# VH-VL binders against o94451r108to261: the designs that were tried, part 33

Target 1, 154 residues: o94451r108to261
Amino acid sequence: YSRPFAPVVHSRIRFRKSPFYDILEQFNAPFVVPACVGTRNTISFSFHVTPPALSKLLNDPKQYRVYLFSTPSETIGFGNCLMEFPTPQMELRINNQVAHANYRRLKGKPGTTNPADITDLVSKYAGPPGNNVVIYYMNSTKSYSVVVCFVKVY
Below, E stands for the ipSAE of ESMFold2; O stands for the ipSAE of OpenDDE; V2 stands for 0.75 times the mean of E and O plus 0.25 times the DockQ between their complexes.

## First folded at step 18 (VH-VL; framework fv_trastuzumab)

Design s1 (at its last look DockQ between E and O 0.62; V2 from the best seeds 0.00; counts 0 for: pae E 2.2 > 2)
Fold by ESMFold2, look of step 18:
Structure s1 (fold): chain C 154 residues (1-154), chain A 117 residues (1-117), chain B 107 residues (1-107)
Amino acid sequence: as target 1 above (154 residues)
Amino acid sequence: EVQLVESGGGLVQPGGSLRLSCAASGFTFSDYYIHWVRQAPGKGLEWVAYITPYSGYTRYADSVKGRFTISADTSKNTAYLQMNSLRAEDTAVYYCARWSYNAFDIWGQGTLVTVSS
Amino acid sequence: DIQMTQSPSSLSASVGDRVTITCRASQDISNYVAWYQQKPGKAPKLLIYRASNLETGVPSRFSGSRSGTDFTLTISSLQPEDFATYYCQQYDDLPYTFGQGTKVEIK
């Protein structure tokens, strides 16, 4: 029988360590944001907050946060990934509310972009309607992978 | 008034299957994490799985992963635990429990599953 | 997995006694501990959450405390209805895990 190529699928993304937070849990499998040159695109996916994470968000909200991370898809599996958004022109919505984050990186310094802190937009409720992520973007020359993570902040 | 009621336990042979039900009343079922916790005869408590009934997200203990499937029907206010490829070590009282964000605050009465030849 | 080591496994006590039960966590779990009481043939009943918070309707003779990774359930004056098995539970991470239980028996 024939053995077709089975590309490596990563279920998690390892980001470069930060002195400002520890990543404790990844809520979703990396979601691909395709390249999009000269046009607009919209993607969406959902996640849920696990029971232990929700307990911490409700009880200790200064120490525990929910961050959205992004990295070029091609870099996954080649060492620790750097935080980078698809394009500065993107809009991120969590549960139909605009997230306010800095999508730009510092001049010539990869990995200087902070993940988006979406904690105040995340439903702290096990029931409806859940948590939905929508990304509106244009002019992304690379494919990106996006994960929502539970973090402890220092 | 607030209740969880398990059903579907019984005697089953190794390798067999069984489906447990957890019927909720007196509260909005879809608002909570619903868990299964089991207790082997004369032993302690072991967490098995949870579901978010509205969204359908699930997580399983390693000991049951691939053999058990948790599901929910929000129109019937009921969660289910489908247990396949049962083993002797799965013999236990199975509880469904409501997670209140800091504790299991509501438990059903339990249903006994016995796996024996 | 986070292990919860509960001690003692059993104890004998008289009505009116002060009883203490301990759990040790295998790692820092902050205050994410609940305590349950279970009587024979019955489901567990919640007593304490967040290590020290008394659940509504639970008698004030029950209390909980934390010192580092050590957690204690105290019954200040044991009553006849308190003869049961007690479990601690961590909820810092999945899988949720329970102590092995402490059976409190009549002397």
Scores: ipSAE 0.582, ipTM 0.843, lowest interface PAE 2.2, mean pLDDT 90
Fold by OpenDDE, look of step 18:
Structure s1 (fold): chain C 154 residues (1-154), chain A 117 residues (1-117), chain B 107 residues (1-107)
Amino acid sequence: as target 1 above (154 residues)
Amino acid sequence: EVQLVESGGGLVQPGGSLRLSCAASGFTFSDYYIHWVRQAPGKGLEWVAYITPYSGYTRYADSVKGRFTISADTSKNTAYLQMNSLRAEDTAVYYCARWSYNAFDIWGQGTLVTVSS
Amino acid sequence: DIQMTQSPSSLSASVGDRVTITCRASQDISNYVAWYQQKPGKAPKLLIYRASNLETGVPSRFSGSRSGTDFTLTISSLQPEDFATYYCQQYDDLPYTFGQGTKVEIK
């Protein structure tokens, strides 16, 4: 678990609007998941839940969630990014717990992938263990950018 | 007893530096957000910064960005506020406070910082 | 930034009086508001959190309410120890911001 001791300015990824949620805050700078063919790869990063977000998660848990988003890195500049994970066979762990999500898109329908709901695995206070993300994957031909966001659900 | 105690305040010239300390006791320091809030003489309260002592994440008010640095030493249960390039408008009583998810429930007694030529 | 416009800036009251202090948020912040009491030379003391929840140990004569973006602190019957300055605070978003304060003075 690496500690960030310097201010971090991160760019926001602009995802296509969803009728099911609003993105309120992006917790981390886009983390690059590099292409990997013929071998396994593992990436890891941490993110911080802000005090306002934590207050909302604790007080109004039915209205607020923490989602993990992914999109091809090449699409970030277009400002209307679609959800897509590196591979449907990937494994996502939050604080060493396996997250269960569907990483597949509907066949023939790009942009139908949902973000991974990791709310229940996110630490609900400022102390240990913090929030660590680990992604295990292989056979991803593209580079992807991953962010954790605080959302309001409808 | 749950307690926060500030120290390090004093008189400093414009452009000078000062380091404040906030010693915590009676609770698990690493489990909380620790904030600095200041109050100019005869004025209201202004949020300055916060730190997550365990992970070291920080945020600052725009008025102090680039000049102030909040830090923490979990082994000493102490938070710090390094103040550089001090200005007259930084003159205030500086409080450290514990954030308990819905409010600042514990405050130190405050330490006075006076920036004057 | 979210502004908390507090009123009045000061008021004079007598022991036993009903006192009302109001803060208006510049936007919808739900009920993420706290109230503090501060006496001269002392640190603020938490009174109310989440707009209407009384902090443990705070007398029941203190209460908080919300109507849209308007938040109200009420002292039902002012006591001698209640003469102080009161502040509202929002914690819907960073930076945290406070009202300008209301000084409650003895008439």
Scores: ipSAE 0.888, ipTM 0.959, lowest interface PAE 0.5, mean pLDDT 94
ESMFold2 (binder alone), look of step 18: mean pLDDT 94; pTM 0.953

Design s2 (at its last look DockQ between E and O 0.56; V2 from the best seeds 0.00; counts 0 for: pae E 3.2 > 2)
Fold by OpenDDE, look of step 18:
Structure s2 (fold): chain C 154 residues (1-154), chain A 117 residues (1-117), chain B 107 residues (1-107)
Amino acid sequence: as target 1 above (154 residues)
Amino acid sequence: EVQLVESGGGLVQPGGSLRLSCAASGFTFSDYYIHWVRQAPGKGLEWVAYITPYSSYTRYADSVKGRFTISADTSKNTAYLQMNSLRAEDTAVYYCARWSYNAFDIWGQGTLVTVSS
Amino acid sequence: DIQMTQSPSSLSASVGDRVTITCRASQDISNYVAWYQQKPGKAPKLLIYRASSLQSGVPSRFSGSRSGTDFTLTISSLQPEDFATYYCQQYDDLPYTFGQGTKVEIK
């Protein structure tokens, strides 16, 4: 996988507030998952856990998590974005390990999808292998933006 | 023995450039965050930047953004600080330090950078 | 940025004295604070991490505590080798920031 060699200024996605967690930091710039109909597609990107976040993950693991968020790209400009994944049948891998999450929303209830908890798959130190995200999907009619965030859970 | 050794400090004119080196030994260099922290003469400590030598992610203090570049060569177990457009206020002893997830547990002895006309 | 307001800037003490140094954070930073000792012409040395955890090899006369946003470094009985400058540091968020330092001088 490719390694970033220059600092990146992130465009923050503003998700609707949840009573269950607070987003403390966004680790990557929004990565676009393009629409794909009739064929399979794969996207991949890397993210960095900052030293403060890593300290918290190591010292207070019950209070802090790493979540993967997704929202339709067309909604980013409006703020208060809702969670929605490209397809319920997608496969998410973190560092080549399959992440298990429910990518479905409740029928007739937009915004009921939860972010994917990938905390246990995230590297807990600065060395290899780093942190790589791979999403396998098909039959997504619109584009989505994906970010990995550091959260405090309640 | 775990050790960091800085080099490259010296006298430079305002607007000039200087490149510092931090040689690491006694530990797996790529497993840690490597930081630069500076201390102006008779003053306190100021965080400057950090790098992950393995993946080359970096962050900078606002005071040096756009002027300083931190880098690392894992094959040499060495981190670098390229300093451009130097100012008088950049005058300081520059330390490299290893971040051990809770604190800076290993420090070099520092190298003095003096920016003066 | 998170400010660490350290006090006092300097103090005079005698061998055997109890010495207390305080840092106040500008916001709630939990216990993500470290303390360092620095002697003239030398690099800082880690004493305390996570507000109250003693670094390996550091004498037990050094201790750290937290009360809300107030952090305290205590030397229970000052020794001759303890005359130095001490710094607190927060690592709750970037940029990392240090206190202004406290110089402990011999009375």
Scores: ipSAE 0.903, ipTM 0.963, lowest interface PAE 0.5, mean pLDDT 94
Fold by ESMFold2, look of step 18:
Structure s2 (fold): chain C 154 residues (1-154), chain A 117 residues (1-117), chain B 107 residues (1-107)
Amino acid sequence: as target 1 above (154 residues)
Amino acid sequence: EVQLVESGGGLVQPGGSLRLSCAASGFTFSDYYIHWVRQAPGKGLEWVAYITPYSSYTRYADSVKGRFTISADTSKNTAYLQMNSLRAEDTAVYYCARWSYNAFDIWGQGTLVTVSS
Amino acid sequence: DIQMTQSPSSLSASVGDRVTITCRASQDISNYVAWYQQKPGKAPKLLIYRASSLQSGVPSRFSGSRSGTDFTLTISSLQPEDFATYYCQQYDDLPYTFGQGTKVEIK
C-alpha cells in the first residue's frame, strides 16, 4: 500500500534580478505571513548569519548587506518573484529595533518596492539569542512569504 | 583555560555508526560556531560540518550529507557528531574547532575513527 | 567548491633560512585566508588570518601576504620549532577548504 506523492515544498524564493545587488544566500526557509483581514496580527521567526556571511559583514560592511524580502505566497513556485510587503500598515522589528523601510507599493507599478536593508540591526556574532524578526501588521488580504538574504551591493 | 576535548573515536566496520563528543571548557560554548574538521592519516584537512549556538542551524560537507548529524547540548557545553553508514574513506582524525569569525582559533586534540572490516 | 592549490608539497631548509609557501585560490576570495601550523600528532595551530593579520602570541617572523588569488606565508628566519606542516585555508564560502599542506623539513 502506497500513499500519494507529497506536495512540492519550496525551500527558497527566486526573485527578479536586480542590477543593484546579487542575492548570495537565503538565511531561512520561506516564512509564511498569513492573511489578516479586519484585524491585527503578529508573526515572528529567527535566522542565523552563516560563518562566511558574518566574516564579510564584519570586514566589508559597505559591500555586503542583509536584506529582508517578501512576496505573495501563491507566486513562489513560478520564479521571477516581485518584491511586495503585506501592507503599508506594518512594522518590522529586527532584534527589537524598528526597521525603517518603504512598505508601500507604487500604485499600478509592480516590482517598485525595495527589500528592507536590515544590516545595521543584525547581530554580528553567533551568540544567543541570534536574530529575531517580528512583523506587526493588519489588513493583509494575501498570504506572504518572507526571507532574509545575504546580498552583495554594487 | 580555553579547551575543546574530543572523544568517542574507535574501530568500526563499514556501515556502522559512531558518536563523537566535543566538550568545551573555559569559554561560553553558545557564543561561537563549532565545526568538525577531519584529517585522513597522512593527508590534509577537510571541513565536515558546523552548528550554531543552541543547535538552531547546521551545515554539512557534501561527502557526509545524509549520513552525519551534528548537534549540541548547551547545558553540557558539548557538541556531538553522529556518524552513520560509515565508509572506509571516513577514516580520519576528527577535530572539533571553534570558529572565531576569521579563523579556527581553538582546536581539540582529535579523536581517531577507523573504518575497516 | 573553492580549491586552494598549495605549493610546494615539501621543502628542506636550515635554521635561519627565509621560507616562502604559496597558495592559489581557484577564484577571487578577497583576503579571506588563514594559515595554520601542524606538528606531527597535534592539532593545527592558527598563525595568520585575513591573509596578513598575525594571531596573538605568534612570533613576528611569520607574515602573510596576498596578490590577487595568490597568498604567501613567509617565515623570515626559520627556527628549530618551525619544522612542521603548514596549511592555508579559505573562508570566503562553505565548504571551507584547505590547501594540501607544505611539509618544512630539516636540511
Scores: ipSAE 0.417, ipTM 0.792, lowest interface PAE 3.2, mean pLDDT 88
ESMFold2 (binder alone), look of step 18: mean pLDDT 93; pTM 0.951

Design s3 (at its last look DockQ between E and O 0.61; V2 from the best seeds 0.00; counts 0 for: pae E 2.3 > 2)
Fold by OpenDDE, look of step 18:
Structure s3 (fold): chain C 154 residues (1-154), chain A 117 residues (1-117), chain B 107 residues (1-107)
Amino acid sequence: as target 1 above (154 residues)
Amino acid sequence: EVQLVESGGGLVQPGGSLRLSCAASGFTFSDYYMHWVRQAPGKGLEWVAYITPYSGYTRYADSVKGRFTISADTSKNTAYLQMNSLRAEDTAVYYCARWSYNAFDIWGQGTLVTVSS
Amino acid sequence: DIQMTQSPSSLSASVGDRVTITCRASQDISNYVAWYQQKPGKAPKLLIYRASSLQSGVPSRFSGSRSGTDFTLTISSLQPEDFATYYCQQYDDLPYTFGQGTKVEIK
């Protein structure tokens, strides 16, 4: 686990608005998941849950969630980014626990992929193990940017 | 007994530096957000900064960004506030406080910092 | 930043009186508000969290309530040890912000 030494200014990714949730806060700067073909790759990063967000997660768990978002890196500059994961066969781990989510989009319907709900795997206090994300993947032809966000669910 | 004890306050000239310490006891230090809150003489309370002692994540009030640094040593159960480029308006009693996820439930006694020529 | 406008700045009361202090948030912050008591030369002491939850060890004469963006601390029957300064605080978002304080003085 790597400790940050200086404050980081996050570049916010603007995702298309969803009728099911509002993004309240982005916890990390976009982490790049590089393209890879024919080989397996692994990326890892950490994120921090702010005290206000943690208060909400603990006190109003039905209203607030932590989602992992992904989008092609090339689309970030356009705004209204669509959800898309590097590959439907990827494995996502939060704090060494496997996250279960559907990483596939509906056939013929771009932007129908849902973010991964990782709320139950996120640490609910400030201490160890913190919050570490690991993605195992193969055969991704594009670069993707991944962020963890605090959301209000409707 | 759960306790926080601040130290390091004193008189310093404008532009000077000072380092405050907050020694924690009676609880698992790394499990909590540790904060600094200050109070100018005869004034209200102002949040300054927080740190997660285990992971080292920090946030600051705009009034102290670039000048103050909050840190922690989990092996000593101690949080610190390095204050540089001090200004007269930084004069205050500085409290360290534990965040219990709903409020500041534990406070130190405070240490006075006076910035004056 | 979220502003917490506290009123009154000071009030005079007698032992046994009902005392009410109010904070208005500049926006909807749900119930993420705490109240503190501070005596001269001492650190603040937590009284109420989550707008209306009484901190353990705090006398039941203290209570908190919410109406929209208005938050109220009530002392049902003022005791001699209650003469102090009181502060509200929001923790809906960073930076955490406090009300200006209310000094409760003896009449």
Scores: ipSAE 0.884, ipTM 0.958, lowest interface PAE 0.5, mean pLDDT 94
Fold by ESMFold2, look of step 18:
Structure s3 (fold): chain C 154 residues (1-154), chain A 117 residues (1-117), chain B 107 residues (1-107)
Amino acid sequence: as target 1 above (154 residues)
Amino acid sequence: EVQLVESGGGLVQPGGSLRLSCAASGFTFSDYYMHWVRQAPGKGLEWVAYITPYSGYTRYADSVKGRFTISADTSKNTAYLQMNSLRAEDTAVYYCARWSYNAFDIWGQGTLVTVSS
Amino acid sequence: DIQMTQSPSSLSASVGDRVTITCRASQDISNYVAWYQQKPGKAPKLLIYRASSLQSGVPSRFSGSRSGTDFTLTISSLQPEDFATYYCQQYDDLPYTFGQGTKVEIK
């Protein structure tokens, strides 16, 4: 059988496995952070914490965390994606509060960047205003895809 | 003080539609996950769907996905369940229930939906 | 989906008896279990959450416990008003699922 090939749409990002955490749930469809050569840009999006995840965050906050992940958009369909932020010249805000994370990757050391632990900035409240992500960045030579995930840590 | 009141149940033919309402009072409606749970006559409880009333995020049980739509109007403190393409196996008492992060702590008294030809 | 296998389906007991109802999860669900009481023609009423935490206003004769994937509801001294159907519910993951119920009849 021959059927026209539909464009590949990736609703999830498969990151390389880590011995330090398990990704249990992805809260948002991969959000694109476009390349931005020689200029500044801002992106924003929202995510929603599911009822089981919120129960776990409230009851077991040492074991369950919320991490923000990023990877080059070109790598999404291949699996084993490596954690990489668009540029060290970026600011991440969750619900209007600045996140404190290490955005720098070491030259020649791919996969050495940790996801941002944003748990303490996430609303632990089902109602308004919800959860909002803003990224201010500059001089990103690639497009990146960003997801917020619910994780179990070890 | 805290109440949930369902309405809109009744008798309907297979393939028909009904819209259920769940009116909330005595608490801040938009602060909670609101759910529908149903119980067929003489049977156990089955989770149906939830909504976040402020942001409108929803999820559905596989048995109703594509046929039922949950919605909310925060200005009226009311959740809704639009039920389309009804089947005999959808016959049940439909409860709306408030999720308090570790349990369904507030339930309405339910509204009966009977799907029969 | 996570299955909750509840037993027995019914039981008869005398006033003053200790009654136990069990529920087994099909996988590890930690303590994310609630128990409900339902009387005929009424909505379910919450008894226990987080496997063993007693809801406010519920008599202390009700208790819950966990051993691995096995969960129990205990009524230490059955009263005439405890005649009802009891359900366990897991909330570790969606879809939330319930046991099929245990009808408790007074001899």
Scores: ipSAE 0.540, ipTM 0.826, lowest interface PAE 2.3, mean pLDDT 89
ESMFold2 (binder alone), look of step 18: mean pLDDT 94; pTM 0.953

Design s4 (at its last look DockQ between E and O 0.55; V2 from the best seeds 0.00; counts 0 for: pae E 2.3 > 2)
Fold by OpenDDE, look of step 18:
Structure s4 (fold): chain C 154 residues (1-154), chain A 117 residues (1-117), chain B 107 residues (1-107)
Amino acid sequence: as target 1 above (154 residues)
Amino acid sequence: EVQLVESGGGLVQPGGSLRLSCAASGFTFSDYYIHWVRQAPGKGLEWVAYITPYSGYTRYADSVKGRFTISADTSKNTAYLQMNSLRAEDTAVYYCARWGYNAFDIWGQGTLVTVSS
Amino acid sequence: DIQMTQSPSSLSASVGDRVTITCRASQDISNYVAWYQQKPGKAPKLLIYRASSLQSGVPSRFSGSRSGTDFTLTISSLQPEDFATYYCQQYDDLPYTFGQGTKVEIK
């Protein structure tokens, strides 16, 4: 079993600088989470952990993490994107396991949402099952772009 | 015994094509990254490409992008390197190598590709 | 791309000698460096990974160390079978890159 993949150069989303981590690599092209009001929606995509990232995750687990980032799609072109999830009530699954994270921002304070740490749910070798992301959500008035990134934490 | 065996090398004219094979045995093929690394005669080592045989993700060196394609058949435990638009500078011994998470721990014996008119 | 500047390109030594080969990375790559031995007509053989970890089955006379961006392979007492070409490799980032190689010849 293998999936055909073509080489893809994907655009990097430029998130606002954080004092707590540095984004080293973006694993996937921005995946669009479309607006959805009144009904539930589900999106799914896969991402790949590169050999350098895998080496670091396994050899220096305290220094490196895998985060899932989200931002309104309309803000991507402006740079310094703020973290914001489609809805605070969304469910995130990595390889069929529920990821636990706080998807809410502080009231009245944009950019206070943290990325979701999915490190422990990510497969840390090249074999099955790979890495699949599923987001269940409802009542999102905007389109969002989601990326999985390899980060160095401080 | 853990082993990689390359084949398919030979003489080809500039602009020609060649397909290399790397047969794996003695280990779970789909659990590793499989790479191609080449070595021009009397020169050093150059990374070419890698694939995850299970999921099919690939990456290439800039020197071969658009010309080379790495692929894998897990049912045959074999990786391939399709080389198109070959150039004289592509002349090299081509090695396939296994990568877990630390280094290339298993290498094939290599197969020679000579691009010459 | 990350460059690995290896030195010397060649050296002559005798059996029993202490041999030192150095690679300097163009940037901070932590300890993500491997060392390989290659004999004529053969594929490279892994010696060291993570800058200083000895690969299983490799003689203890081989060792690796790091100082900042400088990486060193040391053969404490050269044996007849150690005459070969040695390469360093970084795997901190893609593309993977190798040093130019060091040929260890018999004096």
Scores: ipSAE 0.899, ipTM 0.963, lowest interface PAE 0.5, mean pLDDT 94
Fold by ESMFold2, look of step 18:
Structure s4 (fold): chain C 154 residues (1-154), chain A 117 residues (1-117), chain B 107 residues (1-107)
Amino acid sequence: as target 1 above (154 residues)
Amino acid sequence: EVQLVESGGGLVQPGGSLRLSCAASGFTFSDYYIHWVRQAPGKGLEWVAYITPYSGYTRYADSVKGRFTISADTSKNTAYLQMNSLRAEDTAVYYCARWGYNAFDIWGQGTLVTVSS
Amino acid sequence: DIQMTQSPSSLSASVGDRVTITCRASQDISNYVAWYQQKPGKAPKLLIYRASSLQSGVPSRFSGSRSGTDFTLTISSLQPEDFATYYCQQYDDLPYTFGQGTKVEIK
């Protein structure tokens, strides 16, 4: 049987549970990173840190972090999603600063890619400049959905 | 001095509208979450909404969602609460408050909203 | 929503008394609790944040503590200016919620 004609737009992404962190809050609606082969592309979006999350980031920075997650858009709604970046040929910037993460995939070991820890790049104020995400990328053969989440780490 | 001053309260019929103002002085308005907290006569405190004045992000209590809109004008250091479709249970003193990262550390003196026939 | 159950609703006390007010959270909220004092016709005033940290300018007779989900505000020696209503507030998650208040009255 074919999938329903009109796809359901999911407001959240449910990722496979990790023993290393709990996802407490998703700061943004899933943002689509379109497939892009043979060209370069750029996407951007914004998020804000809620008042209770900010209190925790400032008071307990060893336990509370902000992670950027990604998963193939096509897998959402068909069970728990696995962490996977759109392409190893990408650069992630948070508030115009380069984030450092391992974007590579391990062939034959899906779900082994870590989300990006962007905590130190996130504005710890309600005010300017706010929080902006920019992804520069090429050669993503699928569309991906990206969310920024508030997490507790173990 | 660091100060928040509310205005715009008054008597309104059920179903009516009212706009509250919260004028800030003595601190950088755009650096803080600004909240509204209300207190019905003889009752406790209820959180209503917040805004990030620079970025315009908002969140509302379920009891007011869809009826109240919080906004800010950073050029005037002022937050606003537009209250529509008012009900008797919205009768309260409305405080604006600055959220420090661990508490409401600055409060206005409040403005009374009375919703009655 | 996280409920804060505050006790007692009111109490009568004399100047010099030790006063203890408690709040119980409906779930684990770590130390994300603030305490406020409110006098009639006035806005609330912050006393304690992070369960036990004293706000600048607040007298040292005020203190806060936590045991699990139980939070306590203590006034070690009640003064005439301390007759007021006291509220706890959780800030672990939105919506922020308050205890129903404790009115401290002159015995």
Scores: ipSAE 0.557, ipTM 0.835, lowest interface PAE 2.3, mean pLDDT 90
ESMFold2 (binder alone), look of step 18: mean pLDDT 93; pTM 0.952

